# Ledger of designs, part 1: VHH binders against Probable cyclic pyranopterin monophosphate synthase (moaC)

All scores and structures are predictions.

Target 1, 244 residues: Probable cyclic pyranopterin monophosphate synthase (moaC), of Pyrobaculum aerophilum (q8zyf8)
Amino acid sequence: MIVDISKKPDVFRYARASANADVKKCNTAVAAKAATVASRYLPFLHPLPLSATAWCKDGKFYVEGIAHWQTGVEMDVLFGVLVGLLGSGAVKIENLRVEIKQKQTTPPIIENVNTSEAPITREGDLVASAYGRMKVVNLDIVKNPVEKGHPIYAAQTAAALNAKRLCELLGGPCPSVQHFKIEIITSDSVEVRTFIKARDITPAPEALFSAGVALLTIWDMIKKYEKDENGQYPYTYISELHLD
Below, numbering starts at 1 at the first letter of every chain, in headers, positions and changes, except where a header shows other numbers; antibody chains aren't numbered by Kabat.
ipSAE, averaged over its two directions, is called F for ESMFold2-Fast, E for ESMFold2 and O for OpenDDE. V2 adds 0.75 times the mean of E and O to 0.25 times the DockQ between the complexes of E and O.
[cut] marks letters that were taken out.
The coordinates of atoms that the task and the answers printed are left out; those that the model quotes come from them. Centres of patches stay.

## First folded at step 1 (VHH)

Design a01 (framework vhh_h_nbbcii10_fgla)
Fold by ESMFold2-Fast, scan of step 1:
Structure a01 (fold): chain B 244 residues (1-244), chain A 127 residues (1-127)
Amino acid sequence: as target 1 above (244 residues)
Amino acid sequence: QVQLVESGGGLVQPGGSLRLSCAASGFTFSDYSSYALGWFRQAPGQGLEAVAAISGSGGSTYYADSVKGRFTISRDNSKNTLYLQMNSLRAEDTAVYYCAADYYGSWSLDESEYDYWGQGTLVTVSS
């Protein structure tokens, strides 16, 4: 009998994330795809083999994910919800949160099936601004460097680098971005505002996406300080994300 | 290079007290870049058992039911050291005690959350 006490064991990691949004489509295929490639867009997230499914019910969009891996999958499924909603035409997202996170020796049961939807029409102004707000347990942690660096500076960088990349996930045309700016402030919560100007098609989804990427980057960097003793997030969530 | 070194183990009589220390190197106990820290033990012929965990700020502590009221976990950020004060020791507390650090994750009693481990220090409770 041997006990490996020097490394985290490979177990099944499960998480489910959700958000409220008023959407006419439920583009679950985009959500599942986004969750599996979230590490390409969130700078401190590591690639891992993830199985993800998404569904809509009662005004909520859900993504669940499973991996046989050393780390949790909550950031992957949160990213899936964000992109899935944007791929479903959402212009206002509320209460993006982790509903549950678990680890088990046996694989969880998957009940939902992903489906593809028709592409979203890119109608709107060539200038877009988005606002996002995230509730956190300890706001002072956000203001200073943590083990992965400074959360605010990392978020600004991640948002800028990824501002025009949402189209890679949605499969449609990419806006020709001319200007991008982001502002992050800490008040009673973490607030972000993005501004994008494009030449050819509306960058409204990209304004929302870059704001969401900034907030998720901060969440990922501070998540050890946000978890309760059971590894859950009772008080951390993105309360609102919408176009200005 | 993260390294944890335990000390303070030894022979103690039932009802006695002992304080274990865990010296950390290769990282610092910063409020903004802190590891979750914990103590685990393995008794002869048994599996690994969680004992206690402490948050990066030192404000939150978690204890296994078997040690609540008898053991106290604490940390000294200026010395980069974790402590376990063990009181009212029993024969059943005889074990190799391990210091552990979780670079990521919550401050919990789940050993699978911990990434770095010391080599252990033996505590024998016997007359």
Scores: ipSAE 0.000, ipTM 0.130, lowest interface PAE 18.4, mean pLDDT 82

Design a02 (framework vhh_h_nbbcii10_fgla)
Fold by ESMFold2-Fast, scan of step 1:
Structure a02 (fold): chain B 244 residues (1-244), chain A 127 residues (1-127)
Amino acid sequence: as target 1 above (244 residues)
Amino acid sequence: QVQLVESGGGLVQPGGSLRLSCAASGFTFSDYSSYALGWFRQAPGQGLEAVAAISGSGGSTYYADSVKGRFTISRDNSKNTLYLQMNSLRAEDTAVYYCAAGEYWDYTLPSSDFDYWGQGTLVTVSS
């Protein structure tokens, strides 16, 4: 379910997300665009008018977002970081997290940032496998239905749907997907493994994207139970996401 | 500093097998999952040719058409070592084999994408 926010106030919502990544070029334009359309890909997110900016600094990829709306923007900026790194050619993403989330009555001050587009190249095998791990505070909630539905089943469906859609965000050719499977395991964390086969171009970015979408879908569905008393995520983050 | 050292080359008869090793120092395969690792070869009097590549994560591999089904690339993260298992060797496989590491790679494996190179190890396939 998409949760009813109709009675929440329109206030300024700000969030900044980051991840560690080793990339030659940062595709900040793709990251900013992805953040603004995250609700088209994450099934339970609300559409909202988001202003997003992205930048790289000291081995980290950042996305910040601001909206004057009835809901928070943390999932939107997390999605922006994920897609921005995939559009930058990342095959390993570490510590994808929300650095800060704010709600205020006055507009936040944000700096204009340089927007850079990098060429998107697709080199590799026609099969790809990705692994992701997410640390959560309450693992038992992941295993059972919550208000928005069952986290694991929703994540599996969202991943499968989105395995075919990353090219809409990256602006390049779409792999002709011939096979996709996903495994989600709850251990001391939430673990996801994806496998994808394509006919014509490497689906490696899609393997990573599907794993990331699965984890972000779970995070969005359980986030009520993950926030501390200040609405922050001190313990919830995607610790690793990489090709197998 | 990053260094790659090949070993395992030698003389082998046609139809034989050989395993090449590439020991990496100055970086770890687990830390450089964004790096591609590969094998290139140079036959006497010829240019550099791509043979095989593996992603830093080990999930994706590439093989030149001339070696598909005969060669297998693999990595051992605990030993920080890249391998090339060469089976059903042919006289045309005679070359100096180089291991290389670099960010990303394409299906043609341009050598310009690789930042670090080993010294090379000679493989001679002859009766």
Scores: ipSAE 0.000, ipTM 0.096, lowest interface PAE 21.9, mean pLDDT 83

Design a03 (framework vhh_h_nbbcii10_fgla)
Fold by ESMFold2-Fast, scan of step 1:
Order: structure tokens, then C-alpha cells, then sequence
Structure a03 (fold): chain B 244 residues (1-244), chain A 127 residues (1-127)
């Protein structure tokens, strides 16, 4: 379910997310746009009016966001980092995490930077596999229903639906998907493997995207179990996400 | 209907100890362990002060600077009960103590976003 936020105060909600990635260019415009529409892709996120900014510095990709709303924006900026890196040609993403989230009664000032989008081109095989790993406080929570439903089943469904939708965010042609499968395993962490086959163009970005969507869906569903007394995530992060 | 019922308050001398309990009904800690729980107090003529809080997972605890090292918050999901162990009590700890449950959609980023409250239990530290 989408959790009832109707009684929460409308205050300024801020978050910044980052990940390590080796990319030749940073598609920051795609990242900022993705953050603003994350609720269209992650099934349990609330739609909200988000202002988002993205940048690259010292081998890291960043997205920050602010909304005057009744819920936090950390999942929106995490989604922005994921999509921004995929739109930047990343095939390996490390340490996708929330750096900070804040709640304020006074408006913070965020400098909006106008950034041009670079055209996205695709080369590669018509089949792709991706692997992702996420560290969590208690794996047993992932295995059973929580307030929003069953994390693993929801993640599998969200990944399958979204395996066909990354092109809506990146622009350009959509791969004609012929086959998709996902496996989620709980070991000492949450592990996801995806496989996708397309008829016409490489679905490699979609393999990574669907794995990332699965992990972010689980994170969103269990996030109350993951926060410390200051509402931060000292332990939870996506440690790796890469093509096989 | 969510209800929280505090107990364990009373008169105690400085340096003494008390354990407060908060019994929950209308929801279960076992199935609803994601809800954050906390203790707040109101001294005579003062506003509400956050004392301690515990995350839904039980892995994170918060304490006001005035009680750090003296008070311990804990939860027992099997008994649907929240506890506050109060040691080395001071006259300044005299207050009505309330337990509170976080709003279902609230996180742990603001202790004051607690939505369901008990009736309170009086703790008096004197003599």
C-alpha cells in the first residue's frame, strides 16, 4: 500500500544521495528529471512537487532534492542517482546511498543549474544480465510482509514492469523486450540478478535499471526498520550494481 | 483503536530508580515493529520534553542529553510493552511521563511527530 501521510505536516524535506561510478560524462539533466518523477516508477512512493539538482565531483554522482510536502524525498533522489548514472553510460555503480536527509520549517536555498542533455547511443549484445547487492540492518524483515506488502514480491513485480520503461527517462528507442527474469536472494545481504533479452537494441541499461528498481523498492518498503534515531541510514546502501 | 497505557510511576528519593511500562493495544509490536516508540515528559509549568525513543527495529535509540547514561529505553515485542528504566533519579526528573507511538507514515527524523499518546504516569523525585 501507499502509506497514509495525510496527518503529517507540510514542511521542507531535503535529501542528498550519491554513488561512486566511473563515467566519461555526467548526464545530470536526466538525473534531476528522474528524481522528480520517481513515484511513477517506484510503486509505493508518494507523488510530490520536487526540485532536484544533480552534479558529479571526485568520482561520485550526486542528486539533491527539496519539497515542501508531507513525506521525505530520499527515495526520489536515490532514483535520480540510479537513472542519471545509467543515462551517463555506467555499467558499474558502487555505494548508492543517502548522504543526508533533513526536515526544516524554513526553506533551504538550492541553486538550480541549467544542464544540457547529451544524446544516448546504445551498442552491445541483445541479451544482458545484471547483479545488485544491498546491505540492510535485518534481512528477516525483507522475507516477510511489512506495512506496504511483501518486499520481495513487490520488488519482482516492480522490476518486471519497469524493465520496459527506462527509455521513457533516457529518451531514444525502447528495446523490444522478448524475455525478462529476476531472482532475489537473501544471504548476508539482499542480492538481485536480472536477465533480459531484446529483439532490436541492447537491453543492458534495462538489466541494471530493473535490478536497481528492485533494490530501491525493497529499501522504500523497509526504510522504517533502517533509520537511526536521527532518521539517517548509517548501515543501508546498495554496495554494488553491475553488468555480468 | 490504538491505546497506550503507562504505569510504574510514583514517589522516589533522589538517587533512586524506577521502571516505567507502556502497554499497547490496538496494534501489535510483533507485526507492527516498524513503528517508532518514545517517552516524553512534562514537568510542572513546563512544555513537553523528549526523553528517549527507540526505532521500530530496536537497533537505534535516542536520549535527551539530560538523561544520557541514566535512562535506558527498551521494547518487548512479545509483551507489546515499551519500557523506560530510570536510574540515578534527580529532582529535575519530576514530571508526568507519556509514552507515544509514531504516526504510521513518520520516520525517526523528528521525535515530536508522534501521533498516539498515553494518559501519562506521574514520577515525583523528592525528599
Amino acid sequence: as target 1 above (244 residues)
Amino acid sequence: QVQLVESGGGLVQPGGSLRLSCAASGFTFEYDSSYALGWFRQAPGQGLEAVAAISGSGGSTYYADSVKGRFTISRDNSKNTLYLQMNSLRAEDTAVYYCAKDLYSSGWDEPYEFDYWGQGTLVTVSS
Scores: ipSAE 0.000, ipTM 0.154, lowest interface PAE 16.7, mean pLDDT 82

Design a04 (framework vhh_h_nbbcii10_fgla)
Fold by ESMFold2-Fast, scan of step 1:
Structure a04 (fold): chain B 244 residues (1-244), chain A 127 residues (1-127)
Amino acid sequence: as target 1 above (244 residues)
Amino acid sequence: QVQLVESGGGLVQPGGSLRLSCAASGFTFSDYSSYALGWFRQAPGQGLEAVAAISSSGGSTYYADSVKGRFTISRDNSKNTLYLQMNSLRAEDTAVYYCAAETYVYTSGSTWEYDYWGQGTLVTVSS
C-alpha cells in the first residue's frame, strides 16, 4: 500500500544521506538523477519533485535533497547514494545512513547537475553474490505485516523486479540475466543475500543493487517505527553491503 | 557563540552595484556540510522575502525571480564569508538585507534545527 499523505502539510523537506566506500572516482551525476526517480524502483515511495545534489569528501559519498512536498525525502537520497556508489564501481559500501532529515522554511535550492562521471567496466565473473546487513530498532516489526504490507515479502518482490533494472540508471550495458535468487533473514539485524547469473557480462553491480533495494524497501516500510522524537534515524542504517 | 555579521550596505544610484558580505563566527563553512546559507530582505512595510540561497554542498543556488540574472550568491570557505553581488539595482531592491544560516545537527540521537540570522544591513537604491 502506498500510504495516504493527502492530509500532510506541504513544507520544505530536506535530507542528506551518506555512506563510506572505497572508490577512485565518484559518479555524482548518476547519484543525483537516481534520487529524483527513486519511486520508480522502491515500490512504496511517493513520486515527488526533488532537487538533489551529490558529492564525495574524505572517503564518503553524499546525496542531499530538497522538495516542497507532503512527505520526507530521506529514502530518495539513500537510493541516490546506493546507485551513485554502484555507478562509481563500488564493490563494498559501509554505513549507508540518513545523516539528517528536516522540515525547513528555507527557499528551494535549485540543484546543478554534476557531470562528474566514472566509467564502469562489465568484465568479470558471470555469477555474483552480494551480502547486506541493516541495523534496526525493532526486528519484530520487520517479521510481521505493517500498514504498507509484509516487509520481507515486499522486499523479495522489489529485489526480483529490480534485479535487471540497474542499467536503466547507469546506462548500458545490461546483463542477460539467467538466474536470480534472494534470501532475507532476521538475526540481530536484517540480513540479505543475493545470487545472480548472467550470460554475457558480470552481474556484480546487479547483485549489490538488488540487495540494497531489498534493504531500502524494508527501511521504507518500517521507517515510522524507526525514527526518534525528532524524526531522525539514530539506530537504523545499512552497516555493510558487499560482494561475497 | 554563533554570530553572522553583514556589511556592504549603503546608498546607491539606480543601475549601480553593491557587494554584501556576511562574516560567520562560532562555526566554519568548511565543517561537515550541514549548513545552508542564504540572503533574505525586508522592504519597508513588507514581509520577509527570500532573495538567494546556496546549498550546504556549495553546488546549487536559488534566486528569486525578481533578482535572477542580476544578483549572484557565493561563499568563500577559506574566509568563512557569504557574499551577495547585486548588479543593476532598482528602487524596488531597497530593503534591509539579512544573511541566514540553517544548520541541521545530529547529536546523540537528537537533532536541532538552528536558524541563525545577522543583524541586517540597509540597502537604499535612490537617485
Scores: ipSAE 0.000, ipTM 0.121, lowest interface PAE 18.0, mean pLDDT 80

Design a05 (framework vhh_h_nbbcii10_fgla)
Fold by ESMFold2-Fast, scan of step 1:
Structure a05 (fold): chain B 244 residues (1-244), chain A 127 residues (1-127)
Amino acid sequence: as target 1 above (244 residues)
Amino acid sequence: QVQLVESGGGLVQPGGSLRLSCAASGFTFEYDSSYALGWFRQAPGQGLEAVAAISGSGGSTYYADSVKGRFTISRDNSKNTLYLQMNSLRAEDTAVYYCAKGYEYDSSGYDDYFDYWGQGTLVTVSS
């Protein structure tokens, strides 16, 4: 379910997410836009009026977001980083994490950032597999239903739906998806593997996107158990997401 | 002026039972259903974890997987008191247990909906 936030205070919610950037040029416009519409893709996120900005610096891709609302924006900015990297041609994403989140009564100050666009290319095999790993503190919670539902089942469904939708965010051609499957395993971490076939263009970005969506859906569903006493995520992050 | 005071902690042997109480003042349980109440714990050298929560209306409860089937959260509105009944205690349940109050219980706003905290009560499960 979408959890009832109607009794929570309207305050300024701020978050910044980052990941290692192994790309020639950063598509920051796509990242910022994706953050503002994340609730259309992650099934249990609340729609909210988000202002987002994105930038690359020192080998990292960043998205920050601000909303005056009744819920945090950390999942929205994480989604922005994921989509921004995919829109930048990334085939490998490392250390996707929340760097900070804050709640305050006064508006936060946004630093100046450069925005740029990168070309998206669709060359490769018509089948793709992706692997993702997420470190969590409370692994046992992932295995059973929580308030929002069952994390594994929700992640499988979100991934399958989103395997067809990345082109809505990136623009350009949409692969004609013929087959999609996902496997989620809890070992010492949350592991996900996706496999996708398309008829006409490589679905490699969709394989990565679906894996990332599955992990972010799980993170969103268990996030209250992952926060420390200051509401931060010292140990929760997506350590790797790559083809094969 | 919202104050939460825990009691009932102590030393107990594995397999034993203990009941924690949290006495609330500065608000009334029955007349403010927009709030949430919960129990959190912090084991030695570890971070804070949610154990159990109950909505202000009493209609919704949550339990961490590690305690599900062993622990029961409840409240007595006439006494303005929250309880945690702990059965089949294990060594890994050793922790300081905190009572917390915030806005309506949910799974997304952990730091946003629990604004008031008690001082904690130590539970030690050991022979």
Scores: ipSAE 0.000, ipTM 0.116, lowest interface PAE 16.7, mean pLDDT 82

Design a06 (framework vhh_h_nbbcii10_fgla)
Fold by ESMFold2-Fast, scan of step 1:
Structure a06 (fold): chain B 244 residues (1-244), chain A 128 residues (1-128)
Amino acid sequence: as target 1 above (244 residues)
Amino acid sequence: QVQLVESGGGLVQPGGSLRLSCAASGGTFSYDSTYSLGWFRQAPGQGLEAVAAISGSGGSTYYADSVKGRFTISRDNSKNTLYLQMNSLRAEDTAVYYCAAETGYWDELPSSYDFDYWGQGTLVTVSS
């Protein structure tokens, strides 16, 4: 379900997410845009008026966001980092995490500039496979229904829907998807494998995106159990996401 | 405008019992079944830690491992009051205790970040 936040107060919500950037150029405008529309792609996120900014520094891709709203923005900025890296041509993403999130009554001061310069290359095989791994505190929560539903089944459905939608965020041609499958396994972590076949252009970015969406959907659904007493995520992160 | 006011704190001997209360004031805030409630504590020089939480319906309760079997959380929505019954108190339970309220769901003990309304705290001292 989408949780009822109607009684929660409007306060300033801030978060910053990052991941190791394995790209020559950073498409920060795509990241900022994706963060503002994350609720259209992650099924249990609340829509909200988000101001988002992205940047690259010292081998990392960053997205920060602010909203004066009834819910936190950490999933929105995580989604921004994921899409920003895919829009920057990343084929390997490491340590996608929330660095900090805050709630306050006064507006935070943020001044950063977005840039768009990374080309997206659609050359490659018409089949692609991706692998992702997410570290979590409590694997038993992932295996069973929570308030928002069953994390694994929701993630499978969200991934399948979103395998066809990355081009809405990146612009350019959409692959004509002919086949998609996903497998989610709980071992010592949450593991995801995706496979996708397209008729006309490589679906490699879609394989990565659908794996990332599956992991972020699980994270969003279990996040109550992953936060420390300050609402931070010291233990939860997507440790790897790459093409096979 | 809403205020949460804790009461019932004080000095108690090891092995003793104490009951904390948290009352809502400010007119427009209500502890109706949509609000989830919790108790947090902060020991001298330490961070804030979750103690116990109770769902809006009162059907689900959650406890920190350090207090399981000793503390009991309960609520009375008709009186807009949250309670924490503390038994078998230990010196390590010495802390300022805060009540907190918010809308939402939990399947286990929530973090402090999830709460939107906070009391001012009441001191509990367990001597020697």
Scores: ipSAE 0.000, ipTM 0.336, lowest interface PAE 12.2, mean pLDDT 84

Design a07 (framework vhh_h_nbbcii10_fgla)
Fold by ESMFold2-Fast, scan of step 1:
Structure a07 (fold): chain B 244 residues (1-244), chain A 126 residues (1-126)
Amino acid sequence: as target 1 above (244 residues)
Amino acid sequence: QVQLVESGGGLVQPGGSLRLSCAASGFTFSDYSSYALGWFRQAPGQGLEAVAAIYSSGGSTYYADSVKGRFTISRDNSKNTLYLQMNSLRAEDTAVYYCATDSYEYWGDSSEYDYWGQGTLVTVSS
């Protein structure tokens, strides 16, 4: 179910997300674009008019977003970081997190950032496997239905539906997907493994993308149980996401 | 019209207990499934302090360190009422107590709460 937001006030919503990046060139254009269309990929996100910017600094990839809307924008900027890193050729992502989110009555000021586009090169096998891990405060909530439904089942469905759609954001040819599977396990954290097979080009970015979509779908569904006294996420983050 | 009305305040001896109520009208707690419900207080000559919050689902509660273990927040959706059970009261708990609603996206900053009650005075003294 999509949560009813009709009673929430329209104010300026701001968030900034980041992750550790080991990439030579940052594809900031694809990151900003992805943030604005995140609701097309994450099933429980509301579409909203988002202004987003992206930048790299000191080994980290950043996306910030602003909207005058009824919902927060933290999931949108998290999605932007994920897709931006995949569009930058990342095969390992660490500490994907929300740095800050806030509500304001006046528009926040966005810093001027570098604009950069980098073509993605698809080198690798026609099969790919990815692993992701997300730290959460309330692991028991992940295992049971919440207002939006069952987090594990929703994540599996979202990942499968989106497994071949990353090329819509990155451009270029889409892999002809022949097989996809996903496994989600709850231990001391939320763990995901994806496997994808393609006929013609490596689906390695899609393996990472589908794992990230699964974890972000769970985060979005449980997020009200994960916030601290200041509405922030000090303990919820995707600690690792990498190709096997 | 959205309205929050606090009640249950008064004079109490140190070590005593009080239960505060916040009755909501103009909306139902079910209609605000994305909203958090919380209590704030303002002691004489001090700024506003966050005391406790409960998310609309009733699944998560948060407390200020100064009241943790002594106060309990709860809600009754059928009565459209938020409660604060205050035990082991101390002189420093003397304050005007306010209930407030906020989007569950940002709880801790009082300036961002959506709707506020008028307040109820709690005095802890001999």
Scores: ipSAE 0.000, ipTM 0.150, lowest interface PAE 15.2, mean pLDDT 80

Design a08 (framework vhh_h_nbbcii10_fgla)
Fold by ESMFold2-Fast, scan of step 1:
Structure a08 (fold): chain B 244 residues (1-244), chain A 122 residues (1-122)
Amino acid sequence: as target 1 above (244 residues)
Amino acid sequence: QVQLVESGGGLVQPGGSLRLSCAASGFTFSDYSSYALGWFRQAPGQGLEAVAAISGSGGSTYYADSVKGRFTISRDNSKNTLYLQMNSLRAEDTAVYYCAKSDWYEDYFDYWGQGTLVTVSS
């Protein structure tokens, strides 16, 4: 379900997310755009008017976002980093995390407003698999239904739906998906593995995207239990996401 | 302003029972509210973990797998008090227990008590 935010105050909501990735070109325009439309892809996110910007520095990809609204924007900026890295050709993403989130009555200042576009091309096998891992404080919560539903079942469904939709964000040709499967395991962390087969072009970006969407869906569903007393995420992050 | 005060902690033998109380002030419990109330614990050298939660309406509850069937969360609107009934206590339940409230349903727990120590030892 989409939770009721109607009693939350309209204040300025700010968040910044980052991940480590070694990419030759940074597709910051795709990242910023993805953050603003994240609610169309993550099933329980609220639509909201978001201003977002992205940048690369010292082997890290960043997205920050601002909205004057009734909910936080941390999931939107995390989604922006994920899609921005995929649009930049990343095949390995490490330490996708929320660096900070804030709420305040005065508009925050966006420090970086540089945008760039990089061409996206697809070459590779018509079969791909990806692996992802997310560290959480409250692993037991992931295993059972919460207010938004069952995290694992919701993540599986969101991943399957979104395996066909990454091309809407990156542009270019969409793979004709013939087969998709996902496995989610709770060990000492949340682990996800995806497998996808396409008829015509490589679905490798879709394998990564689906794994990332599954993990972000779980994060969004358990997030109130992962925050500390200051509303921050001192522990929760996606430690790895890569092609097999 | 919102304040939460825990009580009821102490020393108990394995297999025993304790009831923790959390007295709330600065707001009134209501079945129509969208807030959430919960119990969290922190054992020495470990992170903060969620134990049990109850919705502002009282209709929905959550329990960690390690305490299901042993612990019961409840509330008394007339006394503005949240409870955690702890049965069949184990050494692993030894921790500081915190009462928490969210002013915004489904956001985060932004009001915390000072904590009460529960020690389960023979």
Scores: ipSAE 0.000, ipTM 0.249, lowest interface PAE 14.1, mean pLDDT 84

Design a09 (framework vhh_h_nbbcii10_fgla)
Fold by ESMFold2-Fast, scan of step 1:
Structure a09 (fold): chain B 244 residues (1-244), chain A 124 residues (1-124)
Amino acid sequence: as target 1 above (244 residues)
Amino acid sequence: QVQLVESGGGLVQPGGSLRLSCAASGGTFSYDSTYSLGWFRQAPGQGLEAVAAISWSGGSTYYADSVKGRFTISRDNSKNTLYLQMNSLRAEDTAVYYCAAYEDYSGYTSYDYWGQGTLVTVSS
């Protein structure tokens, strides 16, 4: 379910997310756009008026967001980093995390001019697979229904739906998807593997995207149980996401 | 295109009162009540802290725990002006105060508007 926030106060919400990635160009325009529309892709996320800014510095990709709303914006900025890196040609993403989130305190926004990068070229095999891993505080929460529903089943459905939708965010041609499969395993962490076949162009970005969407959907559903006493995520992050 | 200008800052003794104003000009704000508005402050050597916020309709307000019962946020949409009434001021309220506005529906770039800040010093 989408949790009822109608009784929560409208307060200023700030978050900054980051990930390590070796990319030649940073598609900051796509990242900012993705953050503002994250609720169209993550099934239990609330639509909200978000201002988002993206930048790259010292091998890291950043997205920050600010909203005056009844819920936090950490999932929106995490989604922005994921999509921004995919739009920048990343095939390996490490340490996708929330650096800080605040209900009461926010830094001045960093103004970055939105630049339109050329669409990602779709060269490669018509079959792709991706692997992702997410560190969480308590794996038992992931295995059972929570307030929003069952995390694993929700993640499988969100990933399948979104395997066909990344091109809406990146621009350029959409792969004609012929097959999609996802496996989610809980061991010492949450692990996801995706497999996708397309008829016409490589679905490698979609393999990564669907894996990332699955992990972010689980994170969003369990985040109540992952926060420390200061509302931060000291131990929850996506440690790796890469093509197999 | 929206410009925000703060005023009303100054030196005041502990226990005193001060009223800050934030006037908006330039383009759509004068015709658009959808902007959400708030006050932030930055004390010397500290990060930026949210103080109070008010929805576009004035129907909901937020206050930081440190100012609840002492500060009151209000807006006058006919004048495109945001106010912060500060009562029972304390030394720890000393800070540069900023007003901020943002649209309720997002574009694809940052569109937050910030003022330049006004200094409030609470000292004997």
Scores: ipSAE 0.000, ipTM 0.099, lowest interface PAE 21.5, mean pLDDT 81

Design a10 (framework vhh_h_nbbcii10_fgla)
Fold by ESMFold2-Fast, scan of step 1:
Parts: C-alpha cells; structure tokens; sequence
Structure a10 (fold): chain B 244 residues (1-244), chain A 126 residues (1-126)
C-alpha cells in the first residue's frame, strides 16, 4: 500500500543523496527532473512538490531536494542520482546512498547549480544484463511482508513496469522491449540481476534502471527498519550496480 | 553454486507409490520467494514433460493432466527440500525425473526454469 500520511505535519523536508561514478560529463538537468517525478516510477512513493538540484564534484554525483510536505524526500533524491547517472552514460555506479536527511520549520538554504546536459550514446548489443547489490540491516525483513506489502514481489513488478520507461526521463528513443526477467536473492545482502532483450537499440541503460528501481523499491518499503535514532541510514546503501 | 539433488527413484510395480525428494543447496527456500519450484520428466524416446510445479509462496500448484489426482507436490522450507508424492503409478510414468528452480518472467507469458538437478530414474514395471 501507499502509507497514510494525512496526520503528519507539513514541515520542510530536506535530503541529499550521492553515488560514485566515473562519467565524462554530468547530466544534472535530467537528475533534477527525475527527482521531482520519482513517485511516478516507485510504486509506493508519495507525490509531492519537490525542488531539486544536482551537481558533480570529485568523482561523485549529488542530488539534493526540498519539499514542504508530510513525508521525507530521501527516495526522491536517490532516484534522481540513479537516473542522472544513467543520463550521463554511467555503466557502473557505486555507493548510492543518503548522505543526510532533515526536517525543519524554516526553509533550508540550497546551493544554486548550473544546469548541464551530456549526450547519451546508445551503442551496443540488443541484449543486456545488470547486477545490483544493496546492504541492509536485517535481511529477514526483506523476505517477509511489511506494511507496504511484500518487498521482493513489489520490486519484481516495479522493475518489469519500469524496464520500458527510462526513455521518458532521458528524452531519447525507447527500445522496443521483447523480453525482461529479474531475479532477486537475499544472501548476506539484497542482490538483483536483470536481463532484457530489445529489437532496435541497446537496452543496457534499461537493464541498469530496472535493477536500480527494484533495489530502491525494497529500500522504500523497509526504510523504517533501516533508520537510526536520528532518522539517518548508517548501514543501508546500494554498494554496486553495473552491467554484466 | 546453486545445486539441486534428486533422490527417491527406483523400481516399483504398477499401482505402487514412490516419494521423490529434491534437496537444494546454495540458496534458501522461503514462503515469500520470487521463484517457483517444479518437477519435470523425460520418458524413454520422448521429450521433456512438465509434471508439477508449486509457486514461491506455496499458494498455487500446477499438475499435468496425466498425473492430476495421483501426484502431489509439496515443499518444506525448514528442510530446504521439494517433494513429489507419486501414487497409483503406471508403466507410462517410467522416466527420469528432474527438479528445477524457476526465475519468474513477467514478460514471457510462462514459467522458465533456470536451474536443474541431475535427475533420478523411476521405473514402473511388473
């Protein structure tokens, strides 16, 4: 389910997410746009009026977001980092995490960042596989139903629905998807593998995107069990996401 | 590292019963797994036939028309083992039986089983 937030106060909600990636140019415009529409892609995420900005510094891609609303914005900025890196041509993403999240009664000050776009190259095979890994505090929670539903089943469905939708965010041609599968394994971490076939253009970005969406869907569903006393994430992060 | 090992096959007379076991290693069974588990068989001179399958949640089962009412599939998550109880066996049930683990394919329209055991021979003859 989408959890009932109607009794929560409207306060300023702030979050900043980051990931390591070696990209030639940063597509900050697509990252900011993706953060503002994340609820259209993550099935249990609340729609909200988000102001987001993105930047790159020292081999890291950042997104921060602010909303005056009844729920946190950490999943929105995580989604922004994921899509921004895919829009920047990343084939390997490491350490996708929430750096900080806050609630406050006064508007936070955010940095002004220049918007830039990088060209995306769609060269490659008409089949692609991706692997992702997420570290969590307690794997047993992932394996069982929580308030929002069953994390693994929800992640599989979210990944399948979104395997065809990355082009809505990147603005280029959509691959004609002919086959998609996903496997989720809970060993010492949450592991995901995706496989996708397309008829006309490489679905490599879609393989990465669907894996990332699966992991973010699980994170969103279990997040109340992952926070410390200050509402931060000391252990939870996506340690790797790459093409096989 | 994923392994499936079948056991319980052998020679049995028509009308008899046999219970096959499939021990899994390298992964753990869960009531909420994203995969199905199944039994397949290959009779001498014939192709591979699906016999029975059980969903990851255990809430849904499939049986081939040829075995419906005679065979029962079950799983024990605490023992990481899949079972096939075979009753009222017939000569045409003679086959090598394989257990398999599925990865659910939302876009393929049918189950696809990715990991297979080595098989166990069941011979039904008088």
Amino acid sequence: as target 1 above (244 residues)
Amino acid sequence: QVQLVESGGGLVQPGGSLRLSCAASGFTFSDYSSYALGWFRQAPGQGLEAVAAISGSGGSTYYADSVKGRFTISRDNSKNTLYLQMNSLRAEDTAVYYCAKDTIYYDSGEYQFDYWGQGTLVTVSS
Scores: ipSAE 0.000, ipTM 0.095, lowest interface PAE 21.7, mean pLDDT 82

